# VH-VL binders against b7kms5: the designs that were tried, part 170

Target 1, 80 residues: b7kms5
Amino acid sequence: DTFETVRNTIRIESEVDESLRQLCHEERITKETWLEAAYLYLCEKPEELAQVIQLAQERLSQRKAIADYKRAKTMQERFL

## First folded at step 10 (VH-VL)

Design da51 (framework fv_miptenalimab)
Fold by ESMFold2-Fast, scan of step 10:
Structure da51 (fold): chain C 80 residues (1-80), chain A 124 residues (1-124), chain B 107 residues (1-107)
Amino acid sequence: as target 1 above (80 residues)
Amino acid sequence: QVTLVESGGGVVQPGRSLRLSCAFSGFSLSTRGVGVGWIRQAPGKGLEWVALIYWDDDKRYNPALKSRFTISRDNSKNTLYLQMNSLRAEDTAVYFCAHRTYSFGSWSSAFDIWGQGTTVTVSS
Amino acid sequence: DIQMTQSPSFLSASVGDRVSITCKASQGISSYLAWYQQKPGKAPKLLIYAASTLQSGVPDRFSGSGSGTDFTLTISSLQPEDFATYYCQQLNSWPLTFGQGTKLEIK
C-alpha cells in the first residue's frame, strides 16, 4: 500500500518549465504530482487523449528536426 | 458483475418525445474514471454512437443528435437516461446502453458490457 | 468526423478457415481502436481493445493488429459460433465512430 516511485530526469523547454513552475507554486503542488495527476486524468477520459498525443508528436518532430540540423552542421564543420 | 438493462422503448409518432432508461448494477457512476454511453442501431444497419456521460457529469454527444437528445443520470437510483425530442422516422433503432472500460493508469477505452437494448419505432 | 471503413462488407467462409477483416480510418488514430462481435438479436460483445489487446474471456483464435490508419482482425481457425457481424470502432476523438460492419456468413 506504499507508493513506489522512480527518480527521473527529463529535459523540457525552458518556457514550458517556467509556466509549469509558476502554476505549481500558485496551486501548492509539485511538478511530480502535476505530471501524475495530468496523466491519470487523461486515463480517466482516454477519448480525449488524441489532442495531447498530437501535440506531443508535433513537438517530438520539431526536436528531431533540430537534432538533424545540428548533426548536419557538425559534420560540415568537422570536414571543413 | 456489471449489468445494464434498458427500458422505455416503444412506438411513438414523429415529432413526439420519449425518455429511455438504463438501470445498471455492479458499478457506480460516481466512481472516478467510470463512463456510460448510448449506442443505437437502425434495423439492418450498423452501430451509431449517441452520447456518453462521465463520472463527473461531463457529457459528450454525437453532433448530429446533440440538439434533440439529452443524456442524464440519477446516481441514487443507479439509472442513466436518454431524453429524445422531436423524434423522426430515422431515429427508429434499438438503443443500447454500455459501460465504458476503465482501470487505474490505463489509457485504453472500449465498451465492454452492453445491455440487451430497447426498441424505439417512430411511425405514424 | 473520423470515417471508419471496413473491408469486405460481406465474407463467406467455412469452419476451420483463417479469415481477416480490415478497418481503415480516414485519419490517424494510433491504437485507439476496438473490435466488436454481434450475433443476430444480441448486443455487441467486445473482442479487442487498444487495437491488439484481447478482452478477457475471448478465445485466442481472435487477434488484432495495426496502428495509425490500417487495422486487421484475424480469426485463425473459424468456429461455428464465430459467424456474426464484426464492427471496428475508433475511440481516438469525438464523435466516436464505428465501421459499417462486416457480415461473416457460413459458406
Scores: ipSAE 0.478, ipTM 0.849, lowest interface PAE 1.7, mean pLDDT 91

Design da52 (framework fv_miptenalimab)
Fold by ESMFold2-Fast, scan of step 10:
Structure da52 (fold): chain C 80 residues (1-80), chain A 124 residues (1-124), chain B 107 residues (1-107)
Amino acid sequence: as target 1 above (80 residues)
Amino acid sequence: QVTLVESGGGVVQPGRSLRLSCAFSGFSLSTRGVGVGWIRQAPGKGLEWVALIYWDDDKRYNPALKSRFTISRDNSKNTLYLQMNSLRAEDTAVYFCAHRTYSFGSWSSDFDYWGQGTTVTVSS
Amino acid sequence: DIQMTQSPSFLSASVGDRVSITCKASQGISSYLAWYQQKPGKAPKLLIYAASTLQSGVPDRFSGSGSGTDFTLTISSLQPEDFATYYCQQLNSWPLTFGQGTKLEIK
């Protein structure tokens, strides 16, 4: 079968990227096919998908908190 | 047409074992995304999930029952099993087997086809 | 474990009535909720999955709504065959849990 594909640019944590890159090299797969397989597999197990979504929400909140902290720190240092 | 038929129920004494069977047709448990589970219902009460097995043999149990119950399958016979050990009076219920698959285009999977149930009575 | 609480436990209604039953989860379950109908002596029948998606073959008088913790099943114009017990089920986390059921009876 032929596949229609879409090009995406995403930013992930460097440690996660390094670990995933090592896995893909070891198993002779690509990041693209791993992402597709992981998503499709999780869709087949809704309870697992729900857990992953919860983790994603927590990580998103953490990133926002870090960004907010950095902005506040910069403002404080500029005006003291 | 998906069908599931439970069997193996009956009257048993407390402390004994019983194996339930679920013969199914219209799908294969080796198909990716498919799972089959056991749900029970005590007389006059609501539904309680017992166990589920996925196409890849991944098994999930109600923690309250995990030590006494084992789910298994025989793909060559299109049959699901529930091995019930150390039976108690509170295990008296109708036991249903039910088919489950993921919904393409959504993130959900639900018990879409059910058998008629088999009755287990645990009494002295 | 996620506790599912249905209200009311019993509901009396007449043919042609609009009825609603609610289901509350003890923690957020997104849209991972299904509704089942069970008639006496029979197996449950799936009505709605993903909180609001109607199962094939189910009459369009049935509808589901809600997300997170609060969910509603609505029957827009009650028919004689709709008198049954209704159950909600969460599919968000292990173990799978059902509500205690709502018995819909003729007034």
Scores: ipSAE 0.025, ipTM 0.754, lowest interface PAE 6.6, mean pLDDT 88

Design da53 (framework fv_miptenalimab)
Fold by ESMFold2-Fast, scan of step 10:
Structure da53 (fold): chain C 80 residues (1-80), chain A 124 residues (1-124), chain B 107 residues (1-107)
Amino acid sequence: as target 1 above (80 residues)
Amino acid sequence: QVTLVESGGGVVQPGRSLRLSCAFSGFSLSTRGVGVGWIRQAPGKGLEWVALIYWDDDKRYNPALKSRFTISRDNSKNTLYLQMNSLRAEDTAVYFCAHRTFSFGSWSSYFDYWGQGTTVTVSS
Amino acid sequence: DIQMTQSPSFLSASVGDRVSITCKASQGISSYLAWYQQKPGKAPKLLIYAASTLQSGVPDRFSGSGSGTDFTLTISSLQPEDFATYYCQQLNSWPLTFGQGTKLEIK
């Protein structure tokens, strides 16, 4: 078909996922189409895209800092 | 061929208002992704960004100018406007209109087409 | 606001010289930087965008480099038509801001 897609698994914060899930349910769209639309829209307002990238960089740094702190303070073996 | 032509400049007294126009050809101001704006330059000074308007009428202003200047467009005339109120001597400048493009491959924006400018002189 | 500082403000050089102009941002702007050339009485002309991408129609003696906070515009072999004022601009954050300009004069 006209759409060649790639399957990806992503991990996002639970609170963010719950909010996005409810938005998609209310608006009758899917998470994947919302992600595609959001990216394409931001590309049409590149100054806003730059701000989103800055936020993403900050969130990535925060996640790394938290993971490093937890590992340093308490050794925990995750099993499943 | 893309062309931008500014008009409406002139000599005006402090405290008065003036409206600048910029006529665009070669593209439509209503086209998705289009951004156009105003950049000014005082005599002998550098460039200062004034305002930008997106294709969906979303507007961004230099905070120093937001209370006195309003950017707008008329899609039927393919024309951009800058309404300038409460003019001050420090508003004396050449006002350029400019077209902003985004490169998808570089994920970066830039002003690729500029008009020749219209001169505004605020004096008593 | 992001402050853009260019150095030098004035530069004297001869035809055939290699010259560099630097631009420093007060905070990180990734590669959201453009360079413009302005001749007296004329509108600015885009030279480079995304810090290092040469605009179509611009001579390849012009090049840009850098990312984050430190950027450089280089002209590898000055031609008579290159004597002009050069400006950098950040397009990372509102409000958009320009450097103060670098005036390139014939020696």
Scores: ipSAE 0.280, ipTM 0.814, lowest interface PAE 3.2, mean pLDDT 90

Design da54 (framework fv_miptenalimab)
Fold by ESMFold2-Fast, scan of step 10:
Structure da54 (fold): chain C 80 residues (1-80), chain A 124 residues (1-124), chain B 107 residues (1-107)
Amino acid sequence: as target 1 above (80 residues)
Amino acid sequence: QVTLVESGGGVVQPGRSLRLSCAFSGFSLSTRGVGVGWIRQAPGKGLEWVALIYWDDDKRYNPALKSRFTISRDNSKNTLYLQMNSLRAEDTAVYFCAHRTYSFGSWSSYFDYWGQGTTVTVSS
Amino acid sequence: DIQMTQSPSFLSASVGDRVSITCKASQGISSYLAWYQQKPGKAPKLLIYAASTLQSGVPDRFSGSGSGTDFTLTISSLQPEDFATYYCQQYNSWPLTFGQGTKLEIK
């Protein structure tokens, strides 16, 4: 009968965090409850869930590409 | 206690329109997670999904029927509708309305409570 | 569209028999499959969802198994009230699709 919760620390892009923080402030909700609600809603809408997963994959690929570029540039500056 | 009762069926000529109704009780279509849909069954054949409407008015259609059929609701009357246009002989079927059920963390587009159905016959 | 194929289309059995009917999806649907029972002149009744989860009020002689593309509905000991047509339904992707049905009749 009692909610059991876990604490997570996540890193998100600054502009996304700023936008989400403003939304939560205006709507009088928390980031925790928004995340729970968003996930639960999407689990009930399979086509929308698929689109979100695609966007997540694209954002992950972009972050990896940026990290790989920075790493390569650092190596170039040392050896090339 | 969930109940659904279909009405509006009958004999209709090809090319005409017909509107089916489904009066329901024991749940509200404004409740998060709730959905209601239409499933049809041609004589001696299997089940075919027609359309579904969710609590937030989001609608899903069988692509084969989307151009001719429209699902709608009136929450104040606890009633679901199916508007059928340009009817064809192959639309002859029993039309059931059914409650979409929900399980935590699942996609849940299966049907736990069904009405008895209303018969639509498209013939000359 | 995902095609659902049931086999057999027709099954004759006696009270007390163990029977199984199968449902095959044309592509992977994980465990997003439901089973329904329909008696002549009546609406379908939900038996199982998520491939193996029994709906409340359904007798425990009914069980479901499988994942991906191959699924089975088993009735461990047939009762007179079990003679009906059974349908599988996938809910992995749109549009929702049903199998063609398996008619279970008394031998």
Scores: ipSAE 0.000, ipTM 0.645, lowest interface PAE 13.7, mean pLDDT 86

Design da55 (framework fv_miptenalimab)
Fold by ESMFold2-Fast, scan of step 10:
Structure da55 (fold): chain C 80 residues (1-80), chain A 124 residues (1-124), chain B 107 residues (1-107)
Amino acid sequence: as target 1 above (80 residues)
Amino acid sequence: QVTLVESGGGVVQPGRSLRLSCAFSGFSLSTRGVGVGWIRQAPGKGLEWVALIYWDDDKRYNPALKSRFTISRDNSKNTLYLQMNSLRAEDTAVYFCAHRTYSFGSWSSYFDYWGQGTTVTVSS
Amino acid sequence: DIQMTQSPSFLSASVGDRVSITCKASQGISSYLAWYQQKPGKAPKLLIYAASTLQSGVPDRFSGSGSGTDFTLTISSLQPEDFATYYCQQFNSWPLTFGQGTKLEIK
């Protein structure tokens, strides 16, 4: 067939998830179809895609910094 | 075969307006992923991007020119326009229109076909 | 704005030479770079896009390499028709910007 799908599990920040969930509910679409549409649209505008990648890199760095802080805090509290 | 032909250039006095046209064939500006841009080149100088319009009418401008220049299209005539207002001596250049496409596998855009250009001279 | 700087601005070479032109971006642009050739009085012609992908119909003596900030256009064996001005252009961010150009001329 022309359409084959893959099941994926993704974890996103709760504030982003809540906003996206509300948008999907109001527009009567699903998170997976929004993700597909957003990616395909950006592939057709690579000039915009690069900016999205930069934002993704910044968010990934932020998540790593938060994880590192929590790890350090836990270790300090456990061995004080 | 993709072709683009610019017209509307000429000699104008500073402060005046001029509208350039780009007649194209071999593609449609309604096709997803297609865009057309304006690029200019001053005598003896390099290339400078002016503006770009996408298939969905999304428009992007060189910030230095945005207040004076407007890009538009007429899909029924397969024609792109550049409205230039408050012209200055530094706007003297050959103005090219170029077909913009993209590569899905490479996530990259490029100008693959260019017109021959139309000359705009702003002089007193 | 992303500044694109080409080196050298002028290059003198002979037919049969291997020639390299470099392009440096003021910040990272991944592989979002194209190379164009322009002959006097003519419109630019696309040679390479996505830093290293050769445009259909362009001779395979042309090649591109690099990513991030440093890019190179190479002509493996220079032919008489290759004497022209070459420009790099980034498609990473707005506004779109070009290098100042490299004029390749006969020794």
Scores: ipSAE 0.557, ipTM 0.862, lowest interface PAE 1.3, mean pLDDT 92

Design da56 (framework fv_miptenalimab)
Fold by ESMFold2-Fast, scan of step 10:
Structure da56 (fold): chain C 80 residues (1-80), chain A 124 residues (1-124), chain B 107 residues (1-107)
Amino acid sequence: as target 1 above (80 residues)
Amino acid sequence: QVTLVESGGGVVQPGRSLRLSCAFSGFSLSTRGVGVGWIRQAPGKGLEWVALIYWDDDKRYNPALKSRFTISRDNSKNTLYLQMNSLRAEDTAVYFCAHRTYSFGSWSSYFDYWGQGTTVTVSS
Amino acid sequence: DIQMTQSPSFLSASVGDRVSITCKASQGISSYLAWYQQKPGKAPKLLIYAASTLQSGVPDRFSGSGSGTDFTLTISSLQPEDFATYYCQQHNSWPLTFGQGTKLEIK
């Protein structure tokens, strides 16, 4: 234990996870160290960080829209 | 203390080239998160960003100037350069070089130290 | 490109006055805005970054506020050395863009 760490549970899209897993395997790093490095690098370039935040907002919006649609469809099929 | 000193300005005819230099001290352009940029100001006008180079040699340009201007550096001499080609009357300005750093807590970058500027006059 | 528009372009005021200048972005820039002060014949000096964070060494009479598209720089009690031109600058996206400047002069 050379570093103080915090355990986090996150859910990401399976295709993104598969791609990241392959990258980590090829480069011999871990998902946690890649996440730390990526965040730290983006903090050093805030214009790039802003672009990533915009993409994250778009992806979050897409997930919410899909969840709303599926919820409505489930109600129609199972309860109505 | 961070200092930046521009040089290389002067009077030049339209269509010619000019290279500006910025000698800096008090920081290293090899330090993660550090960048150095060029900002210009035409007589009586406001500020216009020209170009920026980061510690990792990532170069960013004002799209209006990218085809004619090139930013470069020599870390061993602590010097930044701006190569200006095909100069136009509209390029007449004071050219400043400025140190750019970031604040981890606020997720922001800013130009915190500036040189005094070097004057470029494009005149026939 | 994100266009930055300052208001007013000229402002006349007296020592001791509270003055405010505004900056409007053509699209949302969150809090990624800096303010610079420039005196005649000199280079700009950073006053504020991240819309409201005061740069070390800058007097407490300077403050910044706003987010999104509308930002304000306030000088709570104007001093003789504050007569200068002020510029806002967005650092949300490339290319970096500045406002046209606000010249603060003695009334």
Scores: ipSAE 0.407, ipTM 0.848, lowest interface PAE 2.5, mean pLDDT 91

Design da57 (framework fv_miptenalimab)
Fold by ESMFold2-Fast, scan of step 10:
Structure da57 (fold): chain C 80 residues (1-80), chain A 124 residues (1-124), chain B 107 residues (1-107)
Amino acid sequence: as target 1 above (80 residues)
Amino acid sequence: QVTLVESGGGVVQPGRSLRLSCAFSGFSLSTRGVGVGWIRQAPGKGLEWVALIYWDDDKRYNPALKSRFTISRDNSKNTLYLQMNSLRAEDTAVYFCAHRTYSFGSWSSYFDYWGQGTTVTVSS
Amino acid sequence: DIQMTQSPSFLSASVGDRVSITCKASQGISSYLAWYQQKPGKAPKLLIYAASTLQSGVPDRFSGSGSGTDFTLTISSLQPEDFATYYCQQRNSWPLTFGQGTKLEIK
């Protein structure tokens, strides 16, 4: 009947956010309810949840690698 | 660039089994987001989706066919298979394999490259 | 299953004509619809996806429109190579389903 909600601040890639916003507009749902539904669905199907987690790990690793590369390039330029 | 070639079709008697193959090139089924499917077409009729396999070996079937048909792949040979059991006259069709892609911006999936098909005729 | 119904099933037209083929879904599928062209003895070819996005390499005389349950494929000026059978397909839910096809023949 009554739903208590919490406010979260999350930072996601701009392209992903743009795509998600358009999906929510076309489907007449909110970003919050899409996130909740996606998570709940995946929890019921562990194999699919596992694949999503793997993708999340890959994306996190890619972000870290890009950050590390940029840092290394800056150091190389400084000490050229 | 991307090519798919079906083989293994022929004339078989009702109740028998047959395995179709689809040799592909220009893409890898181990690439995230890639899928390959089977679509069939009975003589003079429209298209009917049979099955799809994803890069992670996750499989989806037409519920009408799931009990008799099995989709599988061999990544080392770049080959997709369709194992067809307990064949019926209504399974007579041209069987196509097709590359399935996904558009993130539009959340769409579609078959962008198709093989020329292999004919299966089930008759006594 | 989502049923896809095309109208008309058969259409006669002349080169240079503007023709439209419609596709109706038995339930809402947003814009998750693709159009394919199939010539006799050949495999289908993707024309349009996401209801209105033209596949690369497809002539711009082809266009798609619609959302929800009603969709249209339009060929603005029919060419000889366009005489073929056209199919719509939904990806909104499993199983994937196609329309019965629309055969476009020369008048």
Scores: ipSAE 0.014, ipTM 0.643, lowest interface PAE 7.3, mean pLDDT 88

Design da58 (framework fv_miptenalimab)
Fold by ESMFold2-Fast, scan of step 10:
Structure da58 (fold): chain C 80 residues (1-80), chain A 124 residues (1-124), chain B 107 residues (1-107)
Amino acid sequence: as target 1 above (80 residues)
Amino acid sequence: QVTLVESGGGVVQPGRSLRLSCAFSGFSLSTRGVGVGWIRQAPGKGLEWVALIYWDDDKRYNPALKSRFTISRDNSKNTLYLQMNSLRAEDTAVYFCAHRTYSFGSWSSYFDYWGQGTTVTVSS
Amino acid sequence: DIQMTQSPSFLSASVGDRVSITCKASQGISSYLAWYQQKPGKAPKLLIYAASTLQSGVPDRFSGSGSGTDFTLTISSLQPEDFATYYCQQWNSWPLTFGQGTKLEIK
């Protein structure tokens, strides 16, 4: 029938984005359809989705640690 | 509507091979999101997962059994197989095949329909 | 491997009793847990998936709760047909693992 869509803006690591962009170019698909397909496929294999969620949690923790470090560094330079 | 029927069990001597079959109806193993697994139960003991095959032929094994057991399917016959090699006394069990599905809303898998099992006895 | 430990291994109860069976995972499995009932000589039957979702056709006296590492299966008012062995199973990590089982016996 018809697809209703929403627009999203996502920030991902530059190296990951470049690799995904190359894959999409070679396979003649778009990043949005790859994202939809990847999520739907993993929903059909929740056992694999659980592993992806663990990796996502690890990456999120790493990003938070980097952000906290940069914030502390800025405060140190301005106020110490 | 979904039915699974195991066959091929029997008494075999240690070191021999045996192939189990699971004839199913009410679903197709070529349908996205479907899988079928083998689960075994030794006499008086609990359930132990053996192997699982997905609609896309992706296969997962219990690491303790992977070197000796192979899961396969024939979609044209709606049949699942478990090839068991180098059988040991510890492989004596009832072998069940079970339909695996998932819930999109809860991101969770489960075995919703089971066959009645086929008995494998390894002795001499 | 994720180890699933059930408690108790044996439980004696009377018709009409409220009974609870617990299942502990050796590491976090979110809500990726199913409960099965097995009667002697029969195949297991799915009762609950996603820790707390009741399978269609299962009586509402059965309920599941918990997340992470600690899970509970509760039967609010035990019926004669409920005397069976109950198994929990995790779907979070390979290999798939079951608890050792809890045998529910009549007093």
Scores: ipSAE 0.561, ipTM 0.874, lowest interface PAE 1.3, mean pLDDT 92

Design da59 (framework fv_miptenalimab)
Fold by ESMFold2-Fast, scan of step 10:
Structure da59 (fold): chain C 80 residues (1-80), chain A 124 residues (1-124), chain B 107 residues (1-107)
Amino acid sequence: as target 1 above (80 residues)
Amino acid sequence: QVTLVESGGGVVQPGRSLRLSCAFSGFSLSTRGVGVGWIRQAPGKGLEWVALIYWDDDKRYNPALKSRFTISRDNSKNTLYLQMNSLRAEDTAVYFCAHRTYSFGSWSSYFDYWGQGTTVTVSS
Amino acid sequence: DIQMTQSPSFLSASVGDRVSITCKASQGISSYLAWYQQKPGKAPKLLIYAASTLQSGVPDRFSGSGSGTDFTLTISSLQPEDFATYYCQQMNSWPLTFGQGTKLEIK
């Protein structure tokens, strides 16, 4: 065994997951190997990696805003 | 060790074309993670990035130069080219080629070895 | 485009002095910055990459620091061979851009 692996549980957007699953099925690869390959590829092109990080930061901010909105809405509904 | 040697510079008139070559050794442009760039320097001025080619033939250009300049390679000859069209007086510079690599641990790329440059003078 | 601005553009110093050159990016570039040294009539030489990692073979009197938008190159004790022009470069996004350069001269 040349590789040691770790098991991770990851929660991603449903539409993104559906698209990725279709790609993996069509190309005959796994989500695990796609994730590894995508990260390694971007590490080999750090100039491109920065753009992905920016998108990740934007998506994280969007998720936080949605979560905050939902929490605020629930509090308002309970209060009133 | 890594070496790069530029050639093809000279004096040319405005509007003409010129092709520069960069002969390299000590690495293969087919190796994953490797790239080679062109950087120029006008007399008495600073460094300006021109273009970069990656191992997979992906190409990036300075937007100010993209319409007139083309980067290409011949892996069988270990040579990189820069085709320069419609030359202007402001293209007068020393043109360097440089080996581009990256650090996996720091997620950063850099130009670690440079050629000595070839001089292009655009004048009437 | 990310603009890289170096300060000062010209620096006069003596052998043995500690000098610092700063580089400011017009937007955040994390640590994706390299420093180069160029002597008259010669090609640039890589000194530091990833803002603070010293290139193999470069004397440890050279050091880099900073992240985000503000970066510093420090030479702890100037040697005669250190009088040169220094350039910072961001590798964070396209197009790649360099600072205007800092010329380090003998007093």
Scores: ipSAE 0.544, ipTM 0.864, lowest interface PAE 1.4, mean pLDDT 92

Design da61 (framework fv_miptenalimab)
Fold by ESMFold2-Fast, scan of step 10:
Structure da61 (fold): chain C 80 residues (1-80), chain A 124 residues (1-124), chain B 107 residues (1-107)
Amino acid sequence: as target 1 above (80 residues)
Amino acid sequence: QVTLVESGGGVVQPGRSLRLSCAFSGFSLSTRGVGVGWIRQAPGKGLEWVALIYWDDDKRYNPALKSRFTISRDNSKNTLYLQMNSLRAEDTAVYFCAHRTYSFGSWSSYFDYWGQGTTVTVSS
Amino acid sequence: DIQMTQSPSFLSASVGDRVSITCKASQGISSYLAWYQQKPGKAPKLLIYAASTLQSGVPDRFSGSGSGTDFTLTISSLQPEDFATYYCQQLNTWPLTFGQGTKLEIK
């Protein structure tokens, strides 16, 4: 076997996961091979990779903002 | 060894068209990760990116030039083209073609080999 | 578009001097920055990519540093062949943009 692999567990938005699962089913590929191919393709186009990284940073920021809001609301309800 | 040689420049009237060629050797534009770009330089001024074509025929343009300029290639001839339409005095420049590659380890791209340039003069 | 601003636009120095030129991006570009050297009548030559990686064949007196918006190209000990115009380029956002150039002249 020429491939050494690692197991990853990731948590992504439900709608994104649903869309990706359907794509993999229709194209007869796996989520694992899609992820590998997508990353390798973007590495061959760093200009596009930079744009993907920006989107990822924006999404991460949004998740943190939501988490911060929920914490503040919890404090308001329990401690204030 | 990578070499690129531009040709097709000259003096042309405003509103006319001109096609530049870039003959390259030492690489194939069918190789994954390879691209070739056009960069221009007006007399006494700095560098301005014009367009880039990737190995998979994906094309990117400077938005200021996209409506008038078209990048294309002929892999069988190892040649890149820049079709320039509706030329203006402001298009007067030396036009360089440059090999674009990437570094997997640093997630970066760069123009590592450049041709000597071909001069386009748009004058009345 | 991301504007790249170099400082200074002109710099006079002597052989043996340590010289630094800076490049500032109007937005964050991480490390997606390259430096080029151009001599009169010649094509640009790649010096550094990924902000700090020296291109093969380039003398080690050249170094690059920085990330985000502020970048520096340093020549530790100027040689006669180093008098040229230097350009930074961002490759983070379309369209690709260059700095206006820094002309390094002998004093």
Scores: ipSAE 0.630, ipTM 0.887, lowest interface PAE 1.1, mean pLDDT 93

